# VH-VL binders against Probable low-salt glycan biosynthesis epimerase Agl13 (agl13), part 16

Target 1, 156 residues: Probable low-salt glycan biosynthesis epimerase Agl13 (agl13), of Haloferax volcanii (d4gu69)
Amino acid sequence: MPNIHDVEVRDLQVNADQRGHLVEVFRSDWDEYEIDPEMSYYSMTYPGVVRAWHRHLEGQIDHFVCPKGRITVGIYDDREDSPTQGELDTFVIGEHNQQVIRIPGDCWHGFKAIGDEPSLLINYPTNLYDYEDPDEERIPYDDDRIPYDWNAEIHG
Below, E stands for the ipSAE of ESMFold2; O stands for the ipSAE of OpenDDE; V2 stands for 0.75 times the mean of E and O plus 0.25 times the DockQ between their complexes.

## First folded at step 9 (VH-VL; framework fv_bebtelovimab)

Design K2 (from J1 with light chain A24G; at its last look DockQ between E and O 0.69; V2 from the best seeds 0.54)
Fold by ESMFold2, look of step 9:
Order: structure tokens, then sequence, then C-alpha cells
Structure K2 (fold): chain C 156 residues (1-156), chain A 122 residues (1-122), chain B 109 residues (1-109)
């Protein structure tokens, strides 16, 4: 159960058989997608690379899926009037734990590719990217204001 | 070398507003990531964090004291100011200003002023 | 007042090792990797000894080490020396907030 207001997680059904597997990642009738995506993009991220922290201030909602590889998703609620201001959510998702994470865009968010292989992130944001006036803020992945260490040792 | 120095009254009366100034050198509040905080330590007691201000005027306050505290900065003078309203004898303490250690030492205060004792009396 | 629990005092003889504990909750020490330790000699400002649970700032002796397990962080001082006699405070940076332990007086016998 997420700590942050309006962060949602849906387990994705992996339909596996001798040929491989099939996973539905978006359906317009899922509550996590109550506001329909306007676009989709994917990125491939090398192991150990962090892409954080990002924030969108014009109402964008992001939906992260990681069908190949593995990522840690980090979300920090710095919203001024939020009942969960200051809360941190982390999720490990990937081929072996397939979930979609609904992220309020005005929370700081990002991810780190973990494990030994590149990770494929697919995002389904609810706003189009405006190349001439992008709705994005960025702060360093290690910014003092977010008490999260992307490079903390991971133990098995 | 980073240095900080607290200044302000050493004796105040209950209900007054305490104003403390931190004057620093060796860094600038125009530099991205820089922060300065205020802390206090009542005689013989533990340290208590009060407030923190960043270069971009982003501010943090201790949850228990936020209604009484105001932090501000003057980048051109290398100063940070703390105001605490409705002073009470419990506020008697040594007050410190301190440099935030980011990016080298995240989440900590790495350089401290010498401190100034503020006594609240009648 | 303090959110983090430390023993009031600890003592040891020169050359020995001692450990100071700092117990919090899952919302601070347990949930964040931003535990730090400060040393304070009488009449002096605190000095940073350990940050990020176990990292040492430049110029801090490797006799000082830090760790945590669950909701408890620890500062270990090996090879005790007379100048180690001081108050030691743990601190946790969390959710837009910084909290301190009550402090531990280390006496070197």
Amino acid sequence: as target 1 above (156 residues)
Amino acid sequence: QITLKESGPTLVKPTQTLTLTCTFSGFSLSTSGVGVGWLRQPPGKALEWLALIYWDDDKRYSPSLTSRLTISKDTSKNQVVLKMTNIDPVDTATYYCAHRGYPKYKGVFDYWGQGTLVTVSS
Amino acid sequence: QSALTQPASVSGSPGQSITISCTGTSSDVGGYNYVSWYQQHPGKAPKLMIFKVSDRPSGISNRFSGSKSGNTASLTISGLQAEDEADYYCSSYTSRNTVFGGGTKLTVL
C-alpha cells in the first residue's frame, strides 16, 4: 500500500506458457488510468543509471511499466497542500514483478535501473510533451531536499 | 574556508520576538544547492533543529515550532535571519547557524557557528 | 523532546572500543539512510563525525565507524583516546525534518 496520496499500484497479469508471456499494460477501463494517456514513450536505461528527480506542474499523471529488466521507482511528495507531504514511496518493478505505478506528476519522481541488464521503461503520461515549452522541473538525483539515496547498497 | 557567526540579543523578555542573524563567508547563497540552517541547544540538553533555507528561497521549519518561526536570507550580504515570536523561558538556549553539507555530505550540518546564548528573563 | 533514544552515558578505558546506540522508528532511522553523528566538547559547537549511517567526512579518524540495523543506529569508537571524551548526538534526516537523539556522554577513564 502506497504512502503517498494518489499514488496507485496495479499488479499486471502475466500470461505465461511455453512460448513466453503476454502482459496487458494499459486498458482504458482500469481505475489507475481514469484519465486517459495522451502519449506513450519508452526508454532503455543501463544498469546503475538513475533518472531522477522530475516533476510536472500542469496536471500530468505518469504511468510507469517495466516489462524488461528491473527498476526502483522513487516518488517523493513535496506538494504544498498534500495530506502526505514529505512521504516517500519506492517500488521495485520489472520482468519478474510486473506492475503499473500511477504517479501524480507534481510529486518528484524517477527511477534507477538495477540488476545486470538494461531496463525498459514504458510511460503513459496524460499530457502531450510540448517541445517548445515543456512542463518539467528537474533537481539533482541526490538533492538535499529529498532524503533518499539511490545508491544505497542492496542486500540479498 | 566556510565560517558562520551568530549575532543578536543575548537577553530577551517573554512575549518578545527574537531576531538572530547569521553572517557567513566561504560560500554564497547564490550557488545552487547551498543551504543554511538554525538549531538550538538548551543548557545541558539536546540539540534541536529549527529551520533551514536554501539558495532558491525554499524553506523548512521544525513541525513543532513552524507557527513561531520565520527564516529569510539576504544573499548580497551573506546573511540568514531567524525570527522566533512569542518568546518564553523554555526558549533559553544556545542558538547556532550551520551550513548544510550538500553536495559533499548530504543531510547534515558540516560547519557550525560558535553559537550565541539567548537567555529569556522577566 | 528528542525523537531518538540514546543511552545517557557510556564509559571506557584508553585503547578499548565502545558503542553508542541510537534508536528511532521506521519513520526515521529505519526508513532513511541519513543518520549522522556529531561530537561536542564542552563549550564548543558540534562536529560532524559520521554521515549517511557509516560514511566519514574528510579528516575523521577511521577509529569512528557507524552502522545501523533495523531502527537502531550505532557509533563505534575503537582505540579510545582521552580527547574522545565528549557528548555524542545522533541525528536523522527524514520527511522535511531533522531530529536528534538526547545525547550520550562518553567518559574516558
Scores: ipSAE 0.698, ipTM 0.882, lowest interface PAE 1.5, mean pLDDT 93
Fold by OpenDDE, look of step 9:
Structure K2 (fold): chain C 156 residues (1-156), chain A 122 residues (1-122), chain B 109 residues (1-109)
Amino acid sequence: as target 1 above (156 residues)
Amino acid sequence: QITLKESGPTLVKPTQTLTLTCTFSGFSLSTSGVGVGWLRQPPGKALEWLALIYWDDDKRYSPSLTSRLTISKDTSKNQVVLKMTNIDPVDTATYYCAHRGYPKYKGVFDYWGQGTLVTVSS
Amino acid sequence: QSALTQPASVSGSPGQSITISCTGTSSDVGGYNYVSWYQQHPGKAPKLMIFKVSDRPSGISNRFSGSKSGNTASLTISGLQAEDEADYYCSSYTSRNTVFGGGTKLTVL
C-alpha cells in the first residue's frame, strides 16, 4: 500500500502461453490512469544505474511500467501542502511483478535498475515533454534533502 | 581540508536581531548536494538544529523557529549568514555552523566550526 | 518535532563496553536509517562518530559501533578508555528536519 497521497499501484495481468505473453499496460478505463495521457516513451537502463531524482511542477502525472528486467521505484513527498509530506514509497516492479505505478509528478521520484539485465521502463505521462522548456527539476540521486539511499545493501 | 568559523557579536540585547556569519574553506556551496547549517547549544544543554542552506539556495528551518530565522549564502565569499530576530535571553547559546556531509556522509554534519558564544543580556 | 530520548548518564570502567540508547518514533528513528552520533568533550565542538545508524567516518575508532532495533538506536563503545568520557548526542535526519537527543554524559570510572 502506498504511503503517499495520490500514489496508486495496479497489478497487471500477465497472459502467458506457448507463444509468449501479453500484458495490458494502459487502459483508459482504469482508475489509476488519467483520462488523457499525452505521450508514451520507454527507456532502457543498465543494471545498477540510478535515475533520480526529478519532479514536475506543472501538474504532470507519471505512470511507470517495467515489462522487462526489474526496477526499484522511489517516490518522496516533499509537497508542503500534502498530508503525507515526508513520506517515502518504494516499489519493486518488473518482469516478475508487473504493476503500474501512478506517480504524482510534483513528488520527487526516480528508479534504479536492479538485477543482472537491462530494465525497460515505459512511462505514460499526462503532459507533453517540452523540448524548449522541460518541466523537470532535478537533484542528484544522493541529494541530502531526500533521506533515501539508492545504494543501500540488500540483506536476506 | 574543510574548516568553518563563526563570527558575529558575542553580546546582544533583547529584541535585537542577531547576525552570525560562517566563513568556510575546503569546499564550495556551488557544488551540488552541499549544504551548510547552523546549530546552537545553550550552556549545559543539548544541541539544537536551527537552519540549513543548500547549494541551490534551498533553505530549511527549524519548525519552532522558522518565523525568526533567515539563512543566506554568498558563494563567492564562502560565507553563510544567519539572522535571528527578536532575540531573548533564552537564546543565549554557543552557535555553530557546520558542513552538511556530501556525498558519503549524507544527512549529517561532518565538519563543525569551533562555535561562538552569544550572550543575550540587557 | 520533539527531541529523541537518551539516558542522562552512563558509566563504565576502562576496558568495559557500554551502550547508549536513543529512542524515537516510527516517524524518525524507526522510519529511516539516518541516525547519527556525535561526541562532545567539554568546551569543544561536536564530533561525528557514527552515521547511517552504523557507519563510521574515516579516522573513527572501531571501538565505536552503532545499531538500531525498532524505534531505538544504540551506540556501543567497547574497550572503554578515559578519553571516551564526554557527552554523546544522537541525531535523526528526517524529511525537512534534524532532531537531536537530550545527550548522554558518559563517565569513565
Scores: ipSAE 0.278, ipTM 0.760, lowest interface PAE 1.9, mean pLDDT 92
ESMFold2 (binder alone), look of step 9: mean pLDDT 90; pTM 0.911

Design K3 (from K1 with light chain A24G; at its last look DockQ between E and O 0.05; V2 from the best seeds 0.00; counts 0 for: pae E 13.0 > 2, placed apart)
Fold by OpenDDE, look of step 9:
Structure K3 (fold): chain C 156 residues (1-156), chain A 122 residues (1-122), chain B 109 residues (1-109)
Amino acid sequence: as target 1 above (156 residues)
Amino acid sequence: QITLKESGPTLVKPTQTLTLTCTFSGFSLSTSGVGVGWLRQPPGKALEWLALIYWDDDKRYSPSLTSRLTISKDTSKNQVVLKMTNIDPVDTATYYCAHRGRPGYKGVFDYWGQGTLVTVSS
Amino acid sequence: QSALTQPASVSGSPGQSITISCTGTSSDVGGYNYVSWYQQHPGKAPKLMIFKVSDRPSGISNRFSGSKSGNTASLTISGLQAEDEADYYCSSYTSRNTVFGGGTKLTVL
């Protein structure tokens, strides 16, 4: 159960057979998704690499799925008027725990690829990326402002 | 080596604005992750955090004192300034500036100035 | 965040071990592993002794150790020495606030 307001997690059904497996990663009739995601992309990340922190202040909602490998997703609520301001959510998702995470874009968020193989992350954002003026604020992964340690050996 | 030193008036009158300056060396506020904060301690009482400014000019204030505080930096001079308006005798305290944001040292003030006692009296 | 709760005072004899508690909530001490401890001698600035619950800065004696259970962090000082007599403050933080305990006066008998 997420601690942060507006964060949602949905288990994804893995349909496996001798041919492989099929996972529905997006359906418009799911409550976790906005009505019309504007785009989708995937990124590959090598083990141990941290991609954090960033946020979107123009209303974007992200939806993270990890079909291959495994990632730790971190979300920190620094929203001034949020009832869960100061809360931290961490999730481990990936090949063996397939979930979609709805992330309020105006929360600081990021992920770390864990395990011994590259991880694939699929994102379904509700807003188009603007190459000329990206709605993206970034701070270092170890920024003092966020009380989370991506390199901690044990996560609570 | 990191050093910080507070300067400003040691005696102020009620309703005035207190301006304190922190001059530091051994680090730069142009360095990513670095911050400088202000704290105070009334005589015989506990420490209280007041404000914090980071290298990217992000500013944080104590929730109870936000309306009275303004923090700013001059990176070229290695200085951070704190202004506190509408001073009252209850604001009498030793004021400290301190370094923050060393990698691996999240949330702590690892280097402190010696502090400066500010007395508020009519 | 609210203020953290510490005992007003603790005492011990030289060579003994003492523990100072710092109690917060699930939103601070219990929620993060970023509790820190400061030592302050009379008329001096605070000195960082412990950070991230149990880590010691370089130069800090291994007589000082930190731990946490639930919403309570603890500072333990072993082999108590006269020089350890001081005020000790715990601290925690979020992105928008840094809080301290009320402080604990340690007396070495």
Scores: ipSAE 0.758, ipTM 0.892, lowest interface PAE 0.7, mean pLDDT 94
Fold by ESMFold2, look of step 9:
Structure K3 (fold): chain C 156 residues (1-156), chain A 122 residues (1-122), chain B 109 residues (1-109)
Amino acid sequence: as target 1 above (156 residues)
Amino acid sequence: QITLKESGPTLVKPTQTLTLTCTFSGFSLSTSGVGVGWLRQPPGKALEWLALIYWDDDKRYSPSLTSRLTISKDTSKNQVVLKMTNIDPVDTATYYCAHRGRPGYKGVFDYWGQGTLVTVSS
Amino acid sequence: QSALTQPASVSGSPGQSITISCTGTSSDVGGYNYVSWYQQHPGKAPKLMIFKVSDRPSGISNRFSGSKSGNTASLTISGLQAEDEADYYCSSYTSRNTVFGGGTKLTVL
């Protein structure tokens, strides 16, 4: 259950057969996609690499899926009028736990590729990327304003 | 607390453009996921959804009326405006504006204005 | 007209339980879990009673409950009271559109 207001998670159905599997990752009639994506992109991230923290100020909503590899998604709510201001959500998603994470763009967010293989992130943002004036604010992944350590020791 | 109030003309002639303003308080259209919708109810008839505008200026219109409707917002004034062109006597109705909940649940309008009756004369 | 079918009227006596149906298709009521119910007293704005098929907003009595089966959603009012006399509308999300039923007039005898 997410801690942050407006963060949503949907379990994705894996449809397997002898040839492999198929997973629907976007449908315009899903609640998590109430605002339609305007574009999609993917990134491949090597193990241990962090891509954080990002924020969008023009109303973009992101939808993260990870069909290959594994990522930790981090979300920090610094929104002025939020009932969950100061809350943190983390999710581990990937081929072992296929989910889509709906991320309000005005929350700080990012991910770290974990495990032994590169991780494929696909995003379905609700805004087109404006190459002349990108709507993206960034702070360092280790900025002390956000109470999250991407490199915290993990024990099994 | 959340409140909304509709304003505009109460009597309109056929072929004119109807302009309605929703003025609200207790929430901001700068909040992610928030929206304001317009609905109407002809006398003695069912509710009908007209349009919806989100905080990010995404706009949705009833498919049967989309050619006649324009929705816009002014976040600084806490206002949403609906324009409907080529008014006809069948457009006589009580018009409501309504808040869409902060989580953005589809099809839910949780707070409504009191409504304003618009009569289209002959 | 409306995409959702409701009975035009229902009636019940105080203390009884009544159910109002809302029938759509597999493309709306059957295909989504986004059915809502609104209560409207004469001359008043609608009030949200049920959303997401069966969820109650804060402040709504547990006498009101919702469910669905196939393409039909239902609003059940138990312990009927005189103040429940009103019009009731169902609504459903359909392909970026919100559609309403024709409304049901509840008369408390």
Scores: ipSAE 0.005, ipTM 0.532, lowest interface PAE 13.0, mean pLDDT 88
ESMFold2 (binder alone), look of step 9: mean pLDDT 90; pTM 0.915

Design K4 (from J1 with light chain V29I; at its last look DockQ between E and O 0.73; V2 from the best seeds 0.69)
Fold by ESMFold2, look of step 9:
Structure K4 (fold): chain C 156 residues (1-156), chain A 122 residues (1-122), chain B 109 residues (1-109)
Amino acid sequence: as target 1 above (156 residues)
Amino acid sequence: QITLKESGPTLVKPTQTLTLTCTFSGFSLSTSGVGVGWLRQPPGKALEWLALIYWDDDKRYSPSLTSRLTISKDTSKNQVVLKMTNIDPVDTATYYCAHRGYPKYKGVFDYWGQGTLVTVSS
Amino acid sequence: QSALTQPASVSGSPGQSITISCTATSSDIGGYNYVSWYQQHPGKAPKLMIFKVSDRPSGISNRFSGSKSGNTASLTISGLQAEDEADYYCSSYTSRNTVFGGGTKLTVL
């Protein structure tokens, strides 16, 4: 279970046969998509690369899936009035663990491509990207303010 | 070598505003990730964090004291200033300024000033 | 009351190992992700000994080690020496708050 208020996770059904598999990643009747996406995009990220920290302040909700490769998704709650302020959620998702992660956009968030192959992230945000005035704040992935280390050694 | 030094009055009267200045060298507060904090320690008691200011002028205050504190910086003078309003005898303490340890040591105060004792008359 | 609870005092003899605990007692410090430890001798400013739970800054003796299990962090000092007699504080932070424990007085017998 997620530590952060309004973070949600849905296990995705992998429909496999002799040809491969099919995974539905968005349906408008899923509770995690209670507010309909307005757009979708994908990114390909090489192993070890971090894309964090990002935040949206105009009500955007993100929905991350990773159908190819593997990522660690990180979410940090810096919302002023949140009952879970200061909490951290991490999820490892990808081919081995197919999930969609619902992310309140006003939490700091991002991901790191892990493993030995590039990772394909697809996002279904609820707001259109405004090219003239993007609703996006950024701080460095290793910023002092967030007590998390994307590059910590894994020891078991 | 990073050094910090606190300066300001050593004896103040109740209700006055306390102004403390941290003058530092060996780093710049314009460097991404860097911050300076203020802390205090009443005689014989525990350390207490008061405020932080970061390179991008982002500021944080202790929740119990936020209405009384103002922190600011002057990067060209290598100074950080703390103001505390409505001083009371309970505020008698040694006040420290300290370097916030980024980029090398995240989330910590790795270099401290010598401290300055501020006594509030009763 | 601090969000971090430490024992008021601990003692040991030269050459022994001792452990000082630091337990998060409220949500004021969020998920208790990172813990640091400071040593303070009388009349001196605090000195950073441990950060990120278990990491040692450059120049700090390997006799000092840190760990965490659940909501309790620990500072262990091996091979106690007279110079280790001091007050020890744990600390943790969120993006909005930094908290210190109440401190532990270490007496070397």
Scores: ipSAE 0.713, ipTM 0.892, lowest interface PAE 1.3, mean pLDDT 93
Fold by OpenDDE, look of step 9:
Order: sequence, then C-alpha cells, then structure tokens
Structure K4 (fold): chain C 156 residues (1-156), chain A 122 residues (1-122), chain B 109 residues (1-109)
Amino acid sequence: as target 1 above (156 residues)
Amino acid sequence: QITLKESGPTLVKPTQTLTLTCTFSGFSLSTSGVGVGWLRQPPGKALEWLALIYWDDDKRYSPSLTSRLTISKDTSKNQVVLKMTNIDPVDTATYYCAHRGYPKYKGVFDYWGQGTLVTVSS
Amino acid sequence: QSALTQPASVSGSPGQSITISCTATSSDIGGYNYVSWYQQHPGKAPKLMIFKVSDRPSGISNRFSGSKSGNTASLTISGLQAEDEADYYCSSYTSRNTVFGGGTKLTVL
C-alpha cells in the first residue's frame, strides 16, 4: 500500500493461454487513470541501469507499467503542501508482478531495471511532452536530498 | 583534508541579526552533490540543525526557524554565510558549520568545524 | 517532542557492551533509513560514528556498530573503554529536514 498521498497501485490481470498472454494496461474507466492521458511511450532499460530522479511541476501525472522484465519504482514526496512530505514509496513491478502505478508527477520518481534481462516500461502521462520546453526537472539518482539508495545491496 | 571554521561575533544583543561565516578547505561547493550546513547546540542541550546549502544553491532551513534564517554561499571564497534575524537570549549556543559528505556519506555531516560560541546578552 | 527519542543516559563497565536506542516518533519512515550516530566529547564538535544505520566511516573503530529493527535504531559499543564516555546523538533526515535525538550520556563506570 502506498505511503504517499495520490500514489495508487492497481493489479493487472494476466490472461494466459497456449498462444501467450494478454494484459489490459490502460482503461479509461479505471480510477487509477486520469480521464484523458495525452500520450504513451515505452522505454527499454538494460539491467542495473537507474533512471532517476525527475519530476513534473506543471500537473503531469504518470502511469507506469512494466510488461517485460522487472523494475523497482521509487517515488519520493518532496511536496511542501503534502501531508506525506518526506515519505518514500518503492514498488517492484514487472512481468511476474504486473501492476500499474499512478505517480503524482510533482513527486520525485524514477526506476531501476533489475534482474538479468532488459525491462520495458510503458508510461501513460496526462500531459504531452513539450520538446521546446520540457516539464522535467532532474537531479542525480544519488542526490543527497533524497534518502534512497538505488544500489543498496539486497540481502536474503 | 577537509576543514571548516566558523567566524563571527561571539557576543550579540537581542533583536540584532547574527551573521556567521563558515570558511572551508579541502572541497568545493562547485562539486555536484556537496552541501554545507549550519547547526547549533545550546549549552548542555542537544544538537539542532539550522540550514543547509547545496552546490546548486538549493537551500534548506529548519522548519521552526525558516523565517529567521538566510543561508548563502560564495563558492569562489569557499565560504558559507548564515544570517539569523531577531536574535534572542534563547539563541545562545555553540554554532557549527559542517560538510555534507556526498556521495558516500549521504545525508550526514561528516566533517565539522570546531564551533563558535555565540552569547546573546543585553 | 523530538522526532527521534533516545534514553537520557546509559552506563557500563569497561569491557562490557552497551546499546543506545533511537526510536522514530514520526510517521515519516523514509528518512529513517538513513540513521546516523554522532559522538561528542565535552567541549568538542560531534564526530560521525555511524551512517546509513550500520555503516562505519573510515577510521571508526569496529567496536561501534549500528542496527535497526522497526522504528528503532541502535548503536552498540562493544569492549567499552573509558574514552567512549561521551554524548551520543542519533540523526536522520528528509529532503527538507535534518533531525537529531535528544542525546544520550554514556558513562563508563
């Protein structure tokens, strides 16, 4: 369960048969999605690569799905007016745990591809990417301001 | 070798503005990830964080003292300045500046100045 | 109340092991993954002893160790020595705040 206000997670149904599997990753009647996502894209990320941190300050909301591979998603609430300021949410999603994560864009967020295969991330943002003036603030993945270690050792 | 040293008045009067300067060596505030903070400790009491400034001029203040604090840096001089307005006797304390130990010592103050005692008295 | 609670004092004899607890009273658990410990002798500046709950800076004795269970972090000092007598502060941080415990006075008997 998310700790951060406005972060939402939905389990995705995997329908598998002899032909493969089908997963609905977006439906307009889902509560986790805004009424009108403006675009969608996917990215491929090699194992071990961290893509963090960035945020959107112009109202964008992201929706992350990982249909192939596995990623750790990190969300940090640095919003001054947020009741959950300072909270950190981490989620592991991917092929074997298919979920959609609604991410308030004005939270710092990112992900790390884990495992031993490339990961695919599909995003459904509510705002169009502006090539001339991108709504994207970035800080290094290891920035001191966010108390999270993407490369922390995993112990059994 | 990282070193920091606090300087400023050791005696100030109530309602005045306290200005403290941290002069450091062994690192640069032009280095990505680096920060310098101010802390204080009233005699016989606990440590209290006051402010922090990062290489990119991002500033953080104690929530309870934000309205009274201004932190700034002069990278070329290796100096960080803290200003505290409306000083009161309750602000009597040893004031420290400290280095934020990025990247390995993330989130901590790994090097400290020796501290300077500031007494607020009429 | 402080966001981090420590016992006011602890004591031990030379050679013994003692533990100082640091309990988070805030619901903010994100920053608490980065608990640090500082040692302070009288009239001296604090010295970093532990960071990230259990990591030791270079030059710090392996007699000092850190751990965490739930919302309580602990500093353990083994093989207690007279020089260990000092005040110890736990600390944690978020993007907007750095907090300290009230401090623990360690007396070596």
Scores: ipSAE 0.627, ipTM 0.874, lowest interface PAE 0.9, mean pLDDT 93
ESMFold2 (binder alone), look of step 9: mean pLDDT 89; pTM 0.925

Design K5 (from J1 with heavy chain K104G, light chain S27K; at its last look DockQ between E and O 0.57; V2 from the best seeds 0.00; counts 0 for: pae E 2.3 > 2)
Fold by ESMFold2, look of step 9:
Structure K5 (fold): chain C 156 residues (1-156), chain A 122 residues (1-122), chain B 109 residues (1-109)
Amino acid sequence: as target 1 above (156 residues)
Amino acid sequence: QITLKESGPTLVKPTQTLTLTCTFSGFSLSTSGVGVGWLRQPPGKALEWLALIYWDDDKRYSPSLTSRLTISKDTSKNQVVLKMTNIDPVDTATYYCAHRGYPGYKGVFDYWGQGTLVTVSS
Amino acid sequence: QSALTQPASVSGSPGQSITISCTATSKDVGGYNYVSWYQQHPGKAPKLMIFKVSDRPSGISNRFSGSKSGNTASLTISGLQAEDEADYYCSSYTSRNTVFGGGTKLTVL
């Protein structure tokens, strides 16, 4: 269960048979999705690489899916007036645990590719990317203001 | 060689506003990731964090004291200032300023001033 | 702001090992990796001994080690020496706040 207000997690149904599997990653009739995504993209990220911290200031909602590989998703709520200000959510998703993570864009967020293979991230945000004036703020992945260590030793 | 030094009044009266200045060298508060914090320690009691300011003027305050505290910086003078309003005898403590953030260790105060004792008269 | 609980005092003889605990009533210690330990001799400013649970700053003896399990962090001092007699504070950084434990007085017998 998420600690941050408006972060949502949905398990994805893996429809498997002897030929492989099919996973629906978005449906417009899912109850929690009242506003249609504007676009979708994917990225491939090499093992150990961190892509964080990002936020969007114009109301964008992100939806992260990882159908191949494995990622740690990190979300930090620094929103003024949020009932969960200062809370941190982390999720490990990928081929072993297929979920979509709904991310309020005005929370700091990002991911790290973990394991030994590249990770495929699919995102379907609710705002179209504006190449002339992108709605994106960034701070370093190791910024002191976010009490999270992307590179913490994985322990047994 | 990072150094910090606290300055300000050593004796204040109840209800006054306490103003403390941290003067530092060996780093710049213009450098991304750098911060300076204030802490205090009443005589014989535990350390208590008060406030923190980052290079980009982002600020943090102890939740129990936030209505009484104001932190500010003057980057050109290498100074950080803490103001605490409505001083009370329970605020008698040694006050420290300390370095936070890059190029130091994350999440900690790694270099401290010597501290300055502030006594609030009864 | 979560409470961090430390024992009020701990004692040991020279050459022995001792452990000081730091227990949170929230996920401050168990959910995040930013636990630190400070040593403070009388009349001196605190000195950082351990950060990020178990990392030692440059110049800190390997007699000092840190660990955590669940919501309890521990500082272990091996090979006790007279100069180790001091107050020790744990600290946690989470939820925009830095919180200190109440401190532990270490007496070297």
Scores: ipSAE 0.561, ipTM 0.837, lowest interface PAE 2.3, mean pLDDT 90
Fold by OpenDDE, look of step 9:
Structure K5 (fold): chain C 156 residues (1-156), chain A 122 residues (1-122), chain B 109 residues (1-109)
Amino acid sequence: as target 1 above (156 residues)
Amino acid sequence: QITLKESGPTLVKPTQTLTLTCTFSGFSLSTSGVGVGWLRQPPGKALEWLALIYWDDDKRYSPSLTSRLTISKDTSKNQVVLKMTNIDPVDTATYYCAHRGYPGYKGVFDYWGQGTLVTVSS
Amino acid sequence: QSALTQPASVSGSPGQSITISCTATSKDVGGYNYVSWYQQHPGKAPKLMIFKVSDRPSGISNRFSGSKSGNTASLTISGLQAEDEADYYCSSYTSRNTVFGGGTKLTVL
């Protein structure tokens, strides 16, 4: 259960058979998704690599799915007027725990690939990436401003 | 080794603006992750955080004192300045500057100045 | 009340172990995994003793240890010595705020 306002998590149905498995990762009739995702991309991340922190201040909402491997997703609410300002959400999602996470873009967020294999992350953002003027603010993964340790042995 | 030292007036009158300067050595505010903060402690009372400035000029202020505080840095001089407006006798305290944000030391002030006592009196 | 609550005072005899508690009473203290402890002798600046609940900075005696259970962090001082007599403050933080407890006066009897 998310602590941060506007963070949502949905379990994804894994349909497995002798041929493999199929997972619906996006449906427009899901409440967890914004009505009009603008794009989608996936990234591959090697084990142990942290991709954090960034945020979007122009209204973007992200939707994270991890179909292969496993990641720890971290979301920190630094929004001044948020009722959950200061809260931290951490989720472990991946091949064995198929979930989609709706992430308010103006929260600091990121993820770490865990386990011993590369992880694939699929994102469905509500805004197009602007190559000339990206809506992306970044701080180091170990930045003092966020009380979270990506290298901690135990994750929530 | 890291050292910090507070300087400024030790006696100020009510309604004036208090300006304190922290001069430090052993580190640079151009280093990613580094910050310098100000704290104070009224005589016989608890520590209170006032403000914090990071290497990228991001500034944080105590919620209760935000309207009265301005923190700034001069990286080339290794100095951080704190200004507090509308000073009152209740602001009488020892004021400290301290280092923050050294890798692995998140959320703490690991090096402190000796502090400077500021007395507010008519 | 204070975001972090400490007992006003604790006491112990030389050689004993004492524990100082720090209880979070508000979400404004941030995650419970970033509690720190400071020691302050009279007329001196605070000294960092523990950070991240249980980590010790280099040079800090292993007589000082930190732990956490629920929303309460604890500082334990073993083999109490006269020099340990001081005020102790717990602290925690969020991205926008750093808070301290009210402080605990430790008396060595």
Scores: ipSAE 0.833, ipTM 0.924, lowest interface PAE 0.7, mean pLDDT 94
ESMFold2 (binder alone), look of step 9: mean pLDDT 89; pTM 0.920

